# VHH binders against tRNA(Ile)-lysidine synthase (tilS), part 3

Target 1, 344 residues: tRNA(Ile)-lysidine synthase (tilS), of Thermosynechococcus vestitus (q8dih2)
Amino acid sequence: MWGIHHARLHTTLKTQQWLPLGSRILIALSGGQDSVCLTRLLLDLQPHWQWSLVAVHCDHRWRADSTANANFVQQLAQKWHLPCEVVSAPDLPKTEAAARSWRYQVFESVAKALDCTHVVTAHTQSDRAESLLLHLLRGTSPDGLATLLPSRSLGAIQLVRPLLGMTRAQTAAFCQAYGLPIWQDETNHNLEYRRNRLRLELIPYLQQHFNPNVEEALAQTAELLASDRAYFEAEVERLAPTVLREHPPALDRLRLREFPLALQRRLIQCFLRQHLKRGLNFRVIEAVRALMTTGNGSQTASLPGGQHLRVCGRWIELVRPMPPPPAPVPPDPGERSPPPSPLY
Short names: E, the ipSAE of ESMFold2; O, the ipSAE of OpenDDE; V2, 0.75 times the mean of E and O plus 0.25 times the DockQ between their complexes.

## First folded at step 1 (VHH)

Design A4 (framework vhh_gocatamig_d2; at its last look DockQ between E and O 0.04; V2 from the best seeds 0.00; counts 0 for: pae E 24.1 > 2, unsure alone 63.4 < 65, placed apart)
Fold by OpenDDE, look of step 2:
Structure A4 (fold): chain B 344 residues (1-344), chain A 124 residues (1-124)
Amino acid sequence: as target 1 above (344 residues)
Amino acid sequence: EVQLVESGGGLVQPGGSLTLSCAASGFTFSSYALAWYRQAPGKKRELVAGITSGGSTVYMDSVKGRFTISRDNAKNSVYLQMNSLRAEDTAVYYCAKYTVSTGDYTIYVEFDYWGQGTLVTVSS
């Protein structure tokens, strides 16, 4: 019964220890190709890993066939002797973001209720590539390109994506080879959804004309970016206490100067996120960064909430609403630097 | 010696207009940003408007659309045109000298001198 994909997943799990021996695992089972593939793989590996497996199906109630889909999943789970919970959505905004948020809330809630320590979703390498591409096309930071991490915390539980090493084509082949029933979602063909357009038109075009392994290439890029993001997040966490003052809120601009540009920006961003509910962008970060080398009294334009950043000695202080003028200080050549490049 | 001399203050009715002037000397005027501050009775001095050496401007939110800061390098002067004046605009207005400043979202300053101020009273 074990094939190449079983062996690969087993090896990955053994190496990464994402799903430890004897773990109680909640499987997000939609009935679609990828989730069915994941479920079958985990069931087949279960004797070796001694997992306790349970499935959850999230019914968004948006589609006319949602009830039928839920029934399909229940029947499949029953056939496979897999306990399965079906959770129906309340009235949600009909947005992907709202649906996503709700699903993850359900996963966390159900996992807790069933004493699961892990939740697994069937995101594939293809999904990772698509997400990266979507974010890239709309414009994003490097961190925004670090999509679909293999593992992350979801409250007190661990969310794992075991199929990130498999493409959608591979999951399709797997389901076909093992004769697995899958639910066909008609919405997957609607080109009004950008993701579907990527799946059905753009990615195939890229595969044909640019790189047949584009999905793998993009997914690998996402992985590398995720590693970089993790490193920077750890550094920011480590260094923030040495640069950020909380009472009163301020940044140590002398200390900031000692750091690389990327770290300066991230530390500034970290500070601003603590005080700005909205309006944080590249220009704001650069405005604050520019204050690192300017004289006393230099300040940003008005930020959301009517607050400003102002230079006071070694500190960039958060002031509300408009900052009062600092006391006149004689110029110190040692603290002066050429003005920063214009913002663009 | 650096000098900043404000003028143009006075009594004005609500809704009225007033133009403040600041004559500067003792430094290379065109190389510095300038600003107007005000201090109302019982309140802290606050920035009203700033202008860079390149002409970029910044305003406090409450005066946006009503006040305009400008400069004349040939006359070594900075101005504050105040329209639609309100009672809450009553304050002593001060001219300040900054260092060279640039940026779309920031006024970069180094305070080294203040004028004596001019009183603006808005009252019916």
Scores: ipSAE 0.039, ipTM 0.364, lowest interface PAE 2.3, mean pLDDT 88
Fold by ESMFold2, look of step 2:
Structure A4 (fold): chain B 344 residues (1-344), chain A 124 residues (1-124)
Amino acid sequence: as target 1 above (344 residues)
Amino acid sequence: EVQLVESGGGLVQPGGSLTLSCAASGFTFSSYALAWYRQAPGKKRELVAGITSGGSTVYMDSVKGRFTISRDNAKNSVYLQMNSLRAEDTAVYYCAKYTVSTGDYTIYVEFDYWGQGTLVTVSS
């Protein structure tokens, strides 16, 4: 009954403790091969871990077959003696972001109602490779390439992705070898068109002509970037109180100059996230970093919302707009503003 | 959209005079302060003179008594009358419009629009 994938998952869970003994676990069950594989693996491991397992199926109502899909999932859960909740969406914007946000809100709500401490999703090694490629092609920071973490917080619960060590080919083989029923999805789907082209066209091309193990290679790169991200996040958390000032919001540019470039950028990013609603990108971070070595009174160009940053002695201060007075006063010497530099 | 066009620069002998003008468009001219800045080769830009919407003026120390800034709201123009010119006045002169910004009950005076500049050379 137990095979190689049961043993590998069991060993990983013992080592990492992502799903501790006795946990109450909510399983995201779509009915597709990956989620059916995940559910079967957890059911087979359940006696050794003393988990309480409950499934949730999120019915998006975007496709004509969504009722048949939900019925398939409910019948499978009944066959497996697995409690299963079905949650139907209200009409949502038909975007990938809206669907993901709704699903995670459902996970939090159902987990709270059923006193679950963990939610598991069936994201695979193949999904991690695909996500890294999609983010790379859009252009993103190294943190944005650290996709699909094995475990992360989702509000008061932990979101765990136990299948990141398995490819889609491996989950398919698992379902076939164990005779598991799966729900067959259509291959043409507008909401995931770029991911489908990547999965069906680009990944096979890369496997054939560059690296037959490219999915594993890309997923390992995402994992290495994730560990680097975790290191820098911890360092920023430790250093921020010594560099960032709250009132008025400012950066200590003398302290900032003492750190390596990577930490300079991340501390500036941390500061800007606390005070800007949007408009944070590499250009802005570099514009602020340039103020570390400029003269007193130097400043960035205006950011969204009319804000900018200006050098005031040892500090780089956030400057905000204000209603006009009856009579503007020309700047005295030392308060002039130089033209913005063309940083990029 | 905002445009500032300087003119009136040229070659002049020490002790001579020039009048610079700046034609403005793309904003309600009478509501804003204007200023003249200059930049000599190899030096930082510096404020030369400023004038508020209400007509109050400010001058850098080295030009006080020699230069006069004025505005004509009917012509959307600001002027710099430069008398008793010296070699150290040689520079590119820029017209600037300041922006008054508001938020959190703080008033900011910033210059965020610049003209192309006009060269003033005081020779010999």
Scores: ipSAE 0.000, ipTM 0.096, lowest interface PAE 24.1, mean pLDDT 80
Fold by ESMFold2-Fast, scan of step 1:
Structure A4 (fold): chain B 344 residues (1-344), chain A 124 residues (1-124)
Amino acid sequence: as target 1 above (344 residues)
Amino acid sequence: EVQLVESGGGLVQPGGSLTLSCAASGFTFSSYALAWYRQAPGKKRELVAGITSGGSTVYMDSVKGRFTISRDNAKNSVYLQMNSLRAEDTAVYYCAKYTVSTGDYTIYVEFDYWGQGTLVTVSS
């Protein structure tokens, strides 16, 4: 019956309260090793948690064998006495982003139709380590390194990732130990995909030459950064209205001075993001932050689009370049309806 | 269609109380922060109070201790309880929705909808 992984997951679910007693849970079942492992663990734990379990299989229709995959999943679900819905994709761009977006729409829709409160996906500790490395290598802030949260909202339901405590090696060993059938996907070996190259080449290199537990170490870093990001997102959400003015665009420098450095930078970034579509970097944020303590009339160098920021009393105002020669101006229809300025 | 409909305004004497309501539709209410702003004749709009998706609140100094913002996700509504009202609280009160989103490398804030307002007059 219960092995080490059953016990660990059971304890985690008790302490974190991710999947409450009696919940109706939608399981994303691809037929791959991780999703089969997840489904077996939840089926084994079901009597202790009194869950209602339903599977959903998202058929992307990208491969000739996708129908065989769907049939494999339905046969496995039937063997396990697990209700299973199969949803086929419309014509989608063959991109990872489009596929993920569609899957999440399906999860929300099917969960609503079947009255499920939670949807679970089979992301592992290895997936979390891979995602952190991909973001780190692309160049990102600490906020961008937070990845694959254990639980988050998905519309009116909760998305949960119960396998974040298990590596892919551990899910493989689990499937082998319990004699579980799995569907083999050849695209997992295609090195043209950056994630596969990281998985098949870089992480093994790091395990061999630097740290055998590198996946756990990276995933723990992602977890710590995720909690820090959540804290800052909540504080920015709370404080932004007190600092940001939309028309004319400005930052309240007296209020900014009251906040810790990390919040100052994030609030400045929020302001700049609304008005600059590119060129946001550490140097620009620091140039704006310097205006918090400089004299009236001080300004930044030119920003993307020829804009700059200038101190006007308590405000750091966004100054746009001179407009082209004006066209004849018809009489104004009256007060315009601009976006409101909260801190005017 | 996104809609925010304010109600509860009216005439009240100094020291009195009013409760404003903002009923929301057309979006996932629990995912958004809400804020109350006010605009007096001839003045710019100013923040009164805000409440995050998680329920944390913020107040401008002039209303702190007198006003309370709250939300009811089951009813898709946000409320502003106004106590100890003063003549300077006279204004049209607006409800706004906003969200904090994480871009690939940044956090950003979007104010994306405003209601039509409800008039509060504090006069003896």
Scores: ipSAE 0.336, ipTM 0.768, lowest interface PAE 2.7, mean pLDDT 84
ESMFold2 (binder alone), look of step 2: mean pLDDT 78; pTM 0.785

Design A5 (framework vhh_7nfr_2)
Fold by ESMFold2-Fast, scan of step 1:
Structure A5 (fold): chain B 344 residues (1-344), chain A 123 residues (1-123)
Amino acid sequence: as target 1 above (344 residues)
Amino acid sequence: QVQLQESGGGLVQPGGSLRLSCAASGFTFSSYAMSWVRQAPGEGREWVSSISGSGGSTYYADSVKGRFTIARDNVKNTLYLLMDSLKSDDTAVYYCARDTIYVSGSYTYFDYWGQGTQVTVSS
């Protein structure tokens, strides 16, 4: 039976066209309350949308109970007559970032193998609020705060987050109301994960002392920033050919001066991202922007990798003696090659 | 249809440098992360380095960090491995491999491999 959440999701899907009629959809099914809620909603809506649904479970192998979790998910999928693929992790660092990177790689691979056009994940309004706050506290541009978009490209497929209109409390209530079995994950209480600390300590503090609806407020801010980001991305794509010279790489500083500050910064960022591997930050963008009004021959200090930018008449030119060495990326100790395919 | 062809291997003295290339064809090169994997005589395959489809992210095994640089040219559909300060332990057949995942390079499963190029470090 359709409840309020079925009706709301159905209406949103009609309006936004995130999951077109007849699509083949890969559902990320962890067995936790959010993913179980998502899967049940999509199964209930499936007859009206003529979707082909298949589940994928990513077994991180971090805990002794991970095999039991995978078995729980397979049994639930069988009960729901839902095809389910289980993919086991190689040795991974026990961090949220490493786990997330691996899951998204699995989603692309499995979707490609099964001809799925869309993958859906069970991110909620609560997750969106947490992500925005985490990024704000780390320090980021406004574009970086546009976290957990409702829909984005993931390689050749589309990633969709249908539960962004529901809080974690609402997904819990849904599972209880429909009598859905869920897997209890003790990892959700591990304070070594920064996101868990935000959820268990900071968000409750903000709810008690500042705003009981802080999750909704933060999620709405993320939504507005996402719209602003999309607008600026489209404008940068349209304007870049008029401002950026490809060979040799340069920015047209006379043209740049005609644009509002926000577009100047984004066009500079676009140029720098084509030529710098890492170390791009507000300070670097502002150093380049300062060259828009300086005299001929003015230049930036050396950027990471030994490159710099110099004014040559109309142009801010990239001066590079050789490709910059890659900026330090924390080593990923969990990345191992798989064994080669059998010869026979 | 998918083809990966390595080149640039050879004999070098310890402390020397070598540049490996991998020419890719039969797929949209920029949509895939690429990796270098090596196999020493009598040993299993060892992951060396990976680069994302855009080239924006690179990753290295601890054994080669600071000595090797992975790079790509998406216009020429070519992957590179720049090897400096070579050691006898770097002696291996080096394989170019395509990651099964688009535009990400942190964790890799490989679906296509080149034939390999021999690198020998000895005096």
Scores: ipSAE 0.000, ipTM 0.107, lowest interface PAE 20.8, mean pLDDT 80

Design A6 (framework vhh_7nfr_2)
Fold by ESMFold2-Fast, scan of step 1:
Formats: C-alpha cells, structure tokens, sequence
Structure A6 (fold): chain B 344 residues (1-344), chain A 125 residues (1-125)
C-alpha cells in the first residue's frame, strides 16, 4: 500500500537522485522504529526503482538482550524476504563514538563484499535537530552545524539518509499504521547519553516554551547550512589550485588577500588539512591568516609534528622540523658528597 | 557437478537431540547461503532454516525456533543442523539445499538451485 510518506519519499528521491534506479542498497536495520520504518518504505518503493536490497544488523553485544534483538531483526527480514547479514562486534569500548566507528566500518566492508553501491541509515529530522543543538552548544564551526547530511561518501560507497524529512513521531505513527513490529531499546531513555537528554528534556522544553515546530526549524537551519557548505566546498576545490603550492607546500598570501574572509579561512583550512594530522582549530587558522599581512620571516608557533608556517615573500610556507643538533658534550662531572649527619 | 550429501538422521525419542550434517562439493561453499528443508510423509516441503555464506545471518521457521540451530564450517565445506527437544511432528526427510547467492534472500524452497538426497529423521517411542 502507498501512503503519504511513500509518495513524499518517492518524490524526494526523484528530485535529489540519492538512490539511483537499479542501485544495490545496504540497509542498516537495528530493529528500532526508525530503521523498521525505513526498511518498509524502501521495500514498498523497490518495484518502482528496480533496487537490489539487503539489510545489515550490527550486534554490539553490550546488552544481555543483544541476541534477542538480532533474532528479532532476522525474523523480520525473513518475513519480508529481505536478505540480511548480522555482524557481531569484537570487544569494543562501551562508548557511542566507538560503536559508531565500528558500525560504519561494518557498512563499508559488507557493502564491498556484497557489491552494494549505497548504504542507507535511518536518521530522522529529529536526529538532525538533536545533532545541530549538540554541535551549537559545543561551540563548533558552521561546517559542524551542517552535520547529518542527506548524502555523503563512505569510502568507495555512498551513505544516504532517506528519513531526514520525517520526525521520530512520524516514523512511530508509520510503524503503528502499518502494523510493523519494532524492538524497544531502553538506551533511548538513558539520560547518561547527552543526546537522549536533549531529546527527552531540552527539545520538549523548547517545543513547549519557544516553538512547537522547533525540530523542523532546526533541521531546516541544518539544511540551509549544508547547502552553504556545499557551495563553499565547490569554491575551495575550484580556487585551491590557484592559492596552494605543492613544492614546497605553501599558501599564496597575495591571492588569499583578494578573497572574502570566509574563503580565506576555508582555503587555509584546506591547506592545513592536507599537512596536519590533528590540531586544526579556529586559533590555528587565525594564526595563519595573520601571516597574510605580517613582514617577511614571520612565523606561527609550533604546530602538531613540530611544523610551523613562515612568510617567505609572497608565500606562507610550511616548514617541517629539522632534527636538532646533538647536545654538546657536557664537562666532566665532579662528585659531590653529601654533608655527614651530626652524631650525638 | 554440485553435490550435497546429508548424514546424521535416525530414530530418536521425543525430547531427544540429533545432529545433521551436509557435506558439500563442486562449488565454492563459502560463497553461497545454505538451507535445511524437510518433508513429512504425505505433506509438502517445509523450509526449516537458512544460513548466509559467512554464517553471520541465520533464519528459522517458527515451528523450530529455540529448538534448532543451523551452523556451517566453511573450511570443511559442511552444513549442520543441531536439533534439540525433538517432537513427533519433526519426523521427516531432511534435505540440504544450496541458495543462489551469498545472502539468504528467502526462506522459501523455490529459490534453491541444488538439493541433497535427504536423510530420514524419525521421532517416536
């Protein structure tokens, strides 16, 4: 059966081309309401898109009921005649970051093994609003506020989030309307997770006291920031060859001066990202930007790896550390005797 | 050239256990999902269980969930079915079946390209 959410998703997929006709798609199926909603929508749309669909379930093994959850997912996939791979975690740190990194590694490896071109995850408009708030409260860059993009590369495959147009309330209503079984995860009510506190306390507060449509408003802001980010990324890619030099690595400070502040910062960030493994932050970018107008020979403080940037005429050059000369031989040491203790 | 040979069937009392094996040859065993299908006297074929090529995904018919365990050894090219808490209704010829792909696409018997000769399981006193 074709409902309003089927029609909306179908139209979005036609205009955005996130999941082309005939694609082989790996579906991340946790068994929760969002992933079950996503899977049902894609199964229902499959005849019109000629997709090949396969599911993957990541069993974290953190909970006593992990095996029951995996069994639930396998039974649901079987009922839907959907191929499903279950992958069990090694011993992982019990952190959200470690679990997320492992899941994405699994998505890439399973997609490669099964010749999938795309992997889809069930992130919703509510997840996008939560992520925007988390990054805003952390004090991140505008690029960080554009997190949870509808589509991005994941190694050689494409990661897509088809449910970004639906709230968590809408995915719940969809599952209820279509009689879909879902796995209830108590982790969703654990306030130890900052995201759950945002979801269960802060967002309801904002809905009641500021804007009942705050999730949609925040998600729209993230969408606008994402389009701005895409524009700047394209401009940086176009302009970088005119500003960045490969041998020796350097930034053309005369060219940089011609650009608006936003492009200056992004071009500097592009250069630094190529040469530094860590320590990329606002302070470092601003230190480099200051070199655009300083005298010849001016340089930054030491950066990660002992590197620094130094002005050499029109160029801000990356200077790699030279091993220090061997320490001078110390003079022959004289022995020092401690004074004897007084005896009584 | 594909060959599937079942073994391990026999007579067992209700509540007993039995382990079936299927030796596979003539194809790259680890590249295909494998299944167990049974046929009771006078009845049609009933799908029992399936396992993906890697062994990471397993599926069971409602009638056997919690009692049967499917497993595979890709080094020995062997498929297994461990049957616990056997009931008289489990009496049937059990067939090993090869899937068409690495993943389990359906629990139905219509999507298997090769079958073994079967092994008889009889549950009675």
Amino acid sequence: as target 1 above (344 residues)
Amino acid sequence: QVQLQESGGGLVQPGGSLRLSCAASGFTFSSYAMSWVRQAPGEGREWVSSISGSGGSTYYADSVKGRFTIARDNVKNTLYLLMDSLKSDDTAVYYCAKGETFTVRYGDTEYFDYWGQGTQVTVSS
Scores: ipSAE 0.000, ipTM 0.130, lowest interface PAE 23.3, mean pLDDT 81

Design A7 (framework vhh_8ghr_2)
Fold by ESMFold2-Fast, scan of step 1:
Structure A7 (fold): chain B 344 residues (1-344), chain A 125 residues (1-125)
Amino acid sequence: as target 1 above (344 residues)
Amino acid sequence: EVQLVESGGGLVQPGGSLRLSCAASGFTFSDSYAIGWVRRAPGKGEELVARIYPSGGSTSYADSVKGRFTISADISKNTAYLQMNSLRVEDTAVYYCARSTYIKTSGGYEYFDYWGQGTLVTVSS
């Protein structure tokens, strides 16, 4: 039966074109309420979109009940006449980063094997709010707060998050209203994990004492920051060829001075990201920006990799350390020196 | 571009040994991919003989080769190996290196998303 959430998702998909007519879509199905809600919505919309749908379940093998969860997902998929692939993890480090990296590798590999063009995950508005808060509390740039994009590339396929317009409370209500079976995950209540503490304690506190619509407000902030980031990325791409010299690497400081502060910082960041693998922070960007107005020969302190930036006329040039001279030719093999003693 | 390149095939007498190599490019073995060796003989179906997860070191073998074949991987060289000992005439086949994640379906099938060109192993007297 078509309901309000079906109508809203259908309208969003028409407007945004995230999942084109006739696409073969891989659905990440964990068996939790969000993924079950997503799958039911897409199955109900399928006749209007002529999609081919297939599910994938990632079994991390971290819990004694993980096999039971996989069996639950397979039985649900069979009931819904939905092809389902179950992928079991190798021996992975039991970290969130390793699990996430493995899941996305699985999505790309399974999609290629099954000829899927899109993979969908069941991230909600509540997940987006949680992620923004976690990043904010940890400390990050505005770009880092633009978390959980609705659509992005994942290798050769597209990753889409159709449920970003629904809260976790709304996905729970949907599953209840439609009588959908859900796998209950007891670890979602373990307060040892920061995300669970934020979800079970902090967000309820904020809803009661600051703003009952805090999840929506935070998710909208993330959305606005994402659109601002996209604008600046496009502007930097357009302007970089007029400011950045590739050979030898340099920034045109006279051109750079013509731009607003935000673009100056982003153009400097763009340049530094091309030449430094780590260590980009506010302090480094500001040190480079200071060179825009200093005298010829002024330079930064050493950057990661022993490099520095120096003013040469109109240019702020990247100075790489000279490679050390080749090792001297070994002495005549007829003469042996004892090995050196430890110096420390 | 993901590519798998096999080498080490050839002619060997029954009871002999041979080592196959599979050089991978376009991805790293530190990632959570499985590498399998699949063989096909004329008039026979395909058989997965061995599989390894290079990142974790876990291995599995078909009953037909268990105790005779050893699969290994060198993460630094991004290369997988199949050491074949006590070779039999029935081991004669084209051996393919393939990349996969461990996938179970209701039918028990595995999916390999990239394949090498294959290397011929002939065991005859």
Scores: ipSAE 0.000, ipTM 0.252, lowest interface PAE 13.8, mean pLDDT 82

Design A8 (framework vhh_8ghr_2)
Fold by ESMFold2-Fast, scan of step 1:
Structure A8 (fold): chain B 344 residues (1-344), chain A 124 residues (1-124)
Amino acid sequence: as target 1 above (344 residues)
Amino acid sequence: EVQLVESGGGLVQPGGSLRLSCAASGFTFSDSYAIGWVRRAPGKGEELVARIYPSGGSTSYADSVKGRFTISADISKNTAYLQMNSLRVEDTAVYYCAKVETWTYKGDSYFDYWGQGTLVTVSS
C-alpha cells in the first residue's frame, strides 16, 4: 500500500541517495512502533528500489518478556517474507550507552556477515528534537548539536535514519492506519535518563505553551546545523595545510586573523584535536584565539596533558611539557657492622 | 487528545498510606500498552515505580517500592490506581501517570503521554 509517508520517503531517497538502487540493507527491527513503521515503509518501497532487505533484532535478554518480543519479531518477519537475524546478549551493563554500543557492534557484524552495505535505524523527528535539546541544555558547540545525522559511516557500512521526517505521533498513526502489530515491552528498570525527562516533561510543556510543532522546528534546526557542520569540516580540511604547521606544531596567527571567527575557531579546534586527546571546550579555543593579537611570548595556561601554546613571532606554537626529572640517585649502601661471633 | 488526570496526593506521615488515581480520556485501556506511575523527587531523576497492562496483564515494580505499592486498573472506569502503603520520607515526590512505551533497540523507554502530576509529601 502507498500513502503520503511512502511518497515523502521515496522523494527524499531520490533526492538524497541515502539508500542506492540495488543496495543490501540491514533493518534494525525492535518490534516497537517506530521500527515496525520503518520496516513496512521499506518493504512497500522495495520493488521501486530493487533493495535486498534483511532484519536484525537485538535481544538484550535482560527482561522477562525479551524472548516473547524476539518471537514476535521473528513471526512478523516471516509473515512479511523478510529474513531476520536475532542476536542475543548473554549479559549487558544496564545503561543506555552500553546497550547502544553493543547494538551498533551487532549491526556491523551482521552486515559484514550478510554483505549488507547499509544499516537503517528507526530514529524519528521526535528523537532528533530530543537529542538537540539534550545537547543544548548540557552545553556544547554547534557541532555537538548536529546529532542524529540522516546518514553517516559506521565502520565499513553506512548508517541511515529514514524516519527523521516523521514524529512518534506519525509513526503511531501509520501503524494504526495500516493495521500493523506492534510490541509493548515490559520493564522493571528505573527510567532516570535525561532524555526521558525531555519526553515526559519538556517537550509536552513546549508543545502546550510555545509551539505545537516544536519537534519539527527543533529537528529542522538540527538539520541546518548538520549541513553547516559538513560545510565547515570541508573548509577546515581545505584550509588547514595553509594555517597549521606540523613541525614544530603551530598555528599561523597572521593567516588566522584573515578568516571569519567561525573558521578561526574551527581551525584552532582542528589543530588542538591533533595534539590533545581530551579537554577541548569553548574556553580553551578562546584562550588560543586570544593569542592571535597578543605580544611575542604570550601563552595559555596549562592545557590538558600539561601542554600550552605560546606566541613565537608569526606562530602560536605548541609547547610540550618538560621531560620528567631524572630518577633520584639511589642512596649508597650503608656500612654493615662486622659479622657477629658464632650465632649460638 | 490523550489526557491523564492524577488525583489523591497529599501530606501523610511516615508509615501511612495513600491511593493515587489516574483517570484517562482520549483512549481506551487495553493490553497493547502499559500504564505506569513515574515519580520525580527534588534532586533526583525520574523513576518508573510501577506499571500495568490494564486487561489483567503483567505488573512490575521498582525495587524501592516492591511489597509496599500496588498498581491496578479498572477498565470500565478507564482509571488506573497506585495504592501506596508503608510510606517513607524518601517516597516524597511528584507522581505522574503515564502511557508507557519501551524500545529495546534504542536502549531507552518513551512515555508518550502523561498527566500534570500530583504531589505526595511524607513528613512528620
Scores: ipSAE 0.000, ipTM 0.105, lowest interface PAE 19.8, mean pLDDT 78

Design A9 (framework vhh_lunsekimig_d3)
Fold by ESMFold2-Fast, scan of step 1:
Structure A9 (fold): chain B 344 residues (1-344), chain A 123 residues (1-123)
Amino acid sequence: as target 1 above (344 residues)
Amino acid sequence: EVQLVESGGGVVQPGGSLRLSCAASGSIFSIYALYWYRQAAGIERELIASISSGGSTNYVDSVKGRFTISRDNSENTMYLQMNSLRAEDTGLYYCAAKTYVTISGNEYTYDYWGQGTLVTVSS
């Protein structure tokens, strides 16, 4: 039965063209309510879009019940006549960063093997709101506020998040209304995980005492910030060659003065990211920006790696401590011995 | 996805030491199991040492106690420290990065290989 969520997703896909007619699509199917909701919606829309659908289940092997979860997913896929590939993790560090990197490499590899052009994941509006709040509470760079884009490149394929218009409460209601079996992950209720505390305690508090539509409001803020970020990234890419010098590394302070404050900060950030592995923050950016109007020879305090920036006429130059003389270069790995000079 | 470049090979006398490096680019280095293989003249390529994504190491018996494999995920580099080198250690040394997947009941190894670096142990 075609419902309101089918209609809304169908309209969004027509308008945005995220999943073209006739595409072969790889569906990330964890077995949780969000991925089951996504898969059911796409299966129901499939006749209208002539898609070829394949599921992939990424088994991280972190939990004793991971085999049972994979079996659940395989049985559900079989019931739905959906081809499903199960990919088992190698010996991975038990961190979210390692797991996420591995999943995305699996998506790209499986899509290539099965000739899929698109991979879809079941991130929801609630996931977007949670990510925004976690970034704000952590207090790190604003770049993280523009979280979970609806579509982006993943190597040669496109990664799409069709459920960003639905809350987790809506995916749960959808699964219940359509009688869909779901795999209940015990970690979804474990309050030791910071994201679960936010989901189970903080967001309900905000809904009760501040705004019942807080998830939508936060997700919309993330969407607006994503648009602003894309604009600034394009402008920085266009302007960087006119402001940044690579040898020796420097910023053109006369050119910087011509730009609005936001572009000044982003161009300085672009320059610093090319030369500093860490320690880039608001204070450092402002210290460099202050050099735009100071006298020749003015400099920043020492930065990570013993580096600093100093005014040299038109340029704000990166000054590095002198390295020791380099070790002799070994012969090229493919070269047994260089030929003797023809001049001798 | 992953590109591997070996360095550090050369000519060394018996009892000497060499440190081989394998630099990776393209994919997230930390998730791969990493390997050193040796190809000696007239002999099939053999596995010498391995290090898992979690840091567990394994060695072929002929190099145990003499060779040490390590990885630096922050620099996307794997190393092979070779001590007490013998004439039989001469060969082309290849680094490899591997992960495995199961697709439709079949097991596939996604593996990436370097170009090889020559180690010659001679008096």
Scores: ipSAE 0.000, ipTM 0.176, lowest interface PAE 16.2, mean pLDDT 80

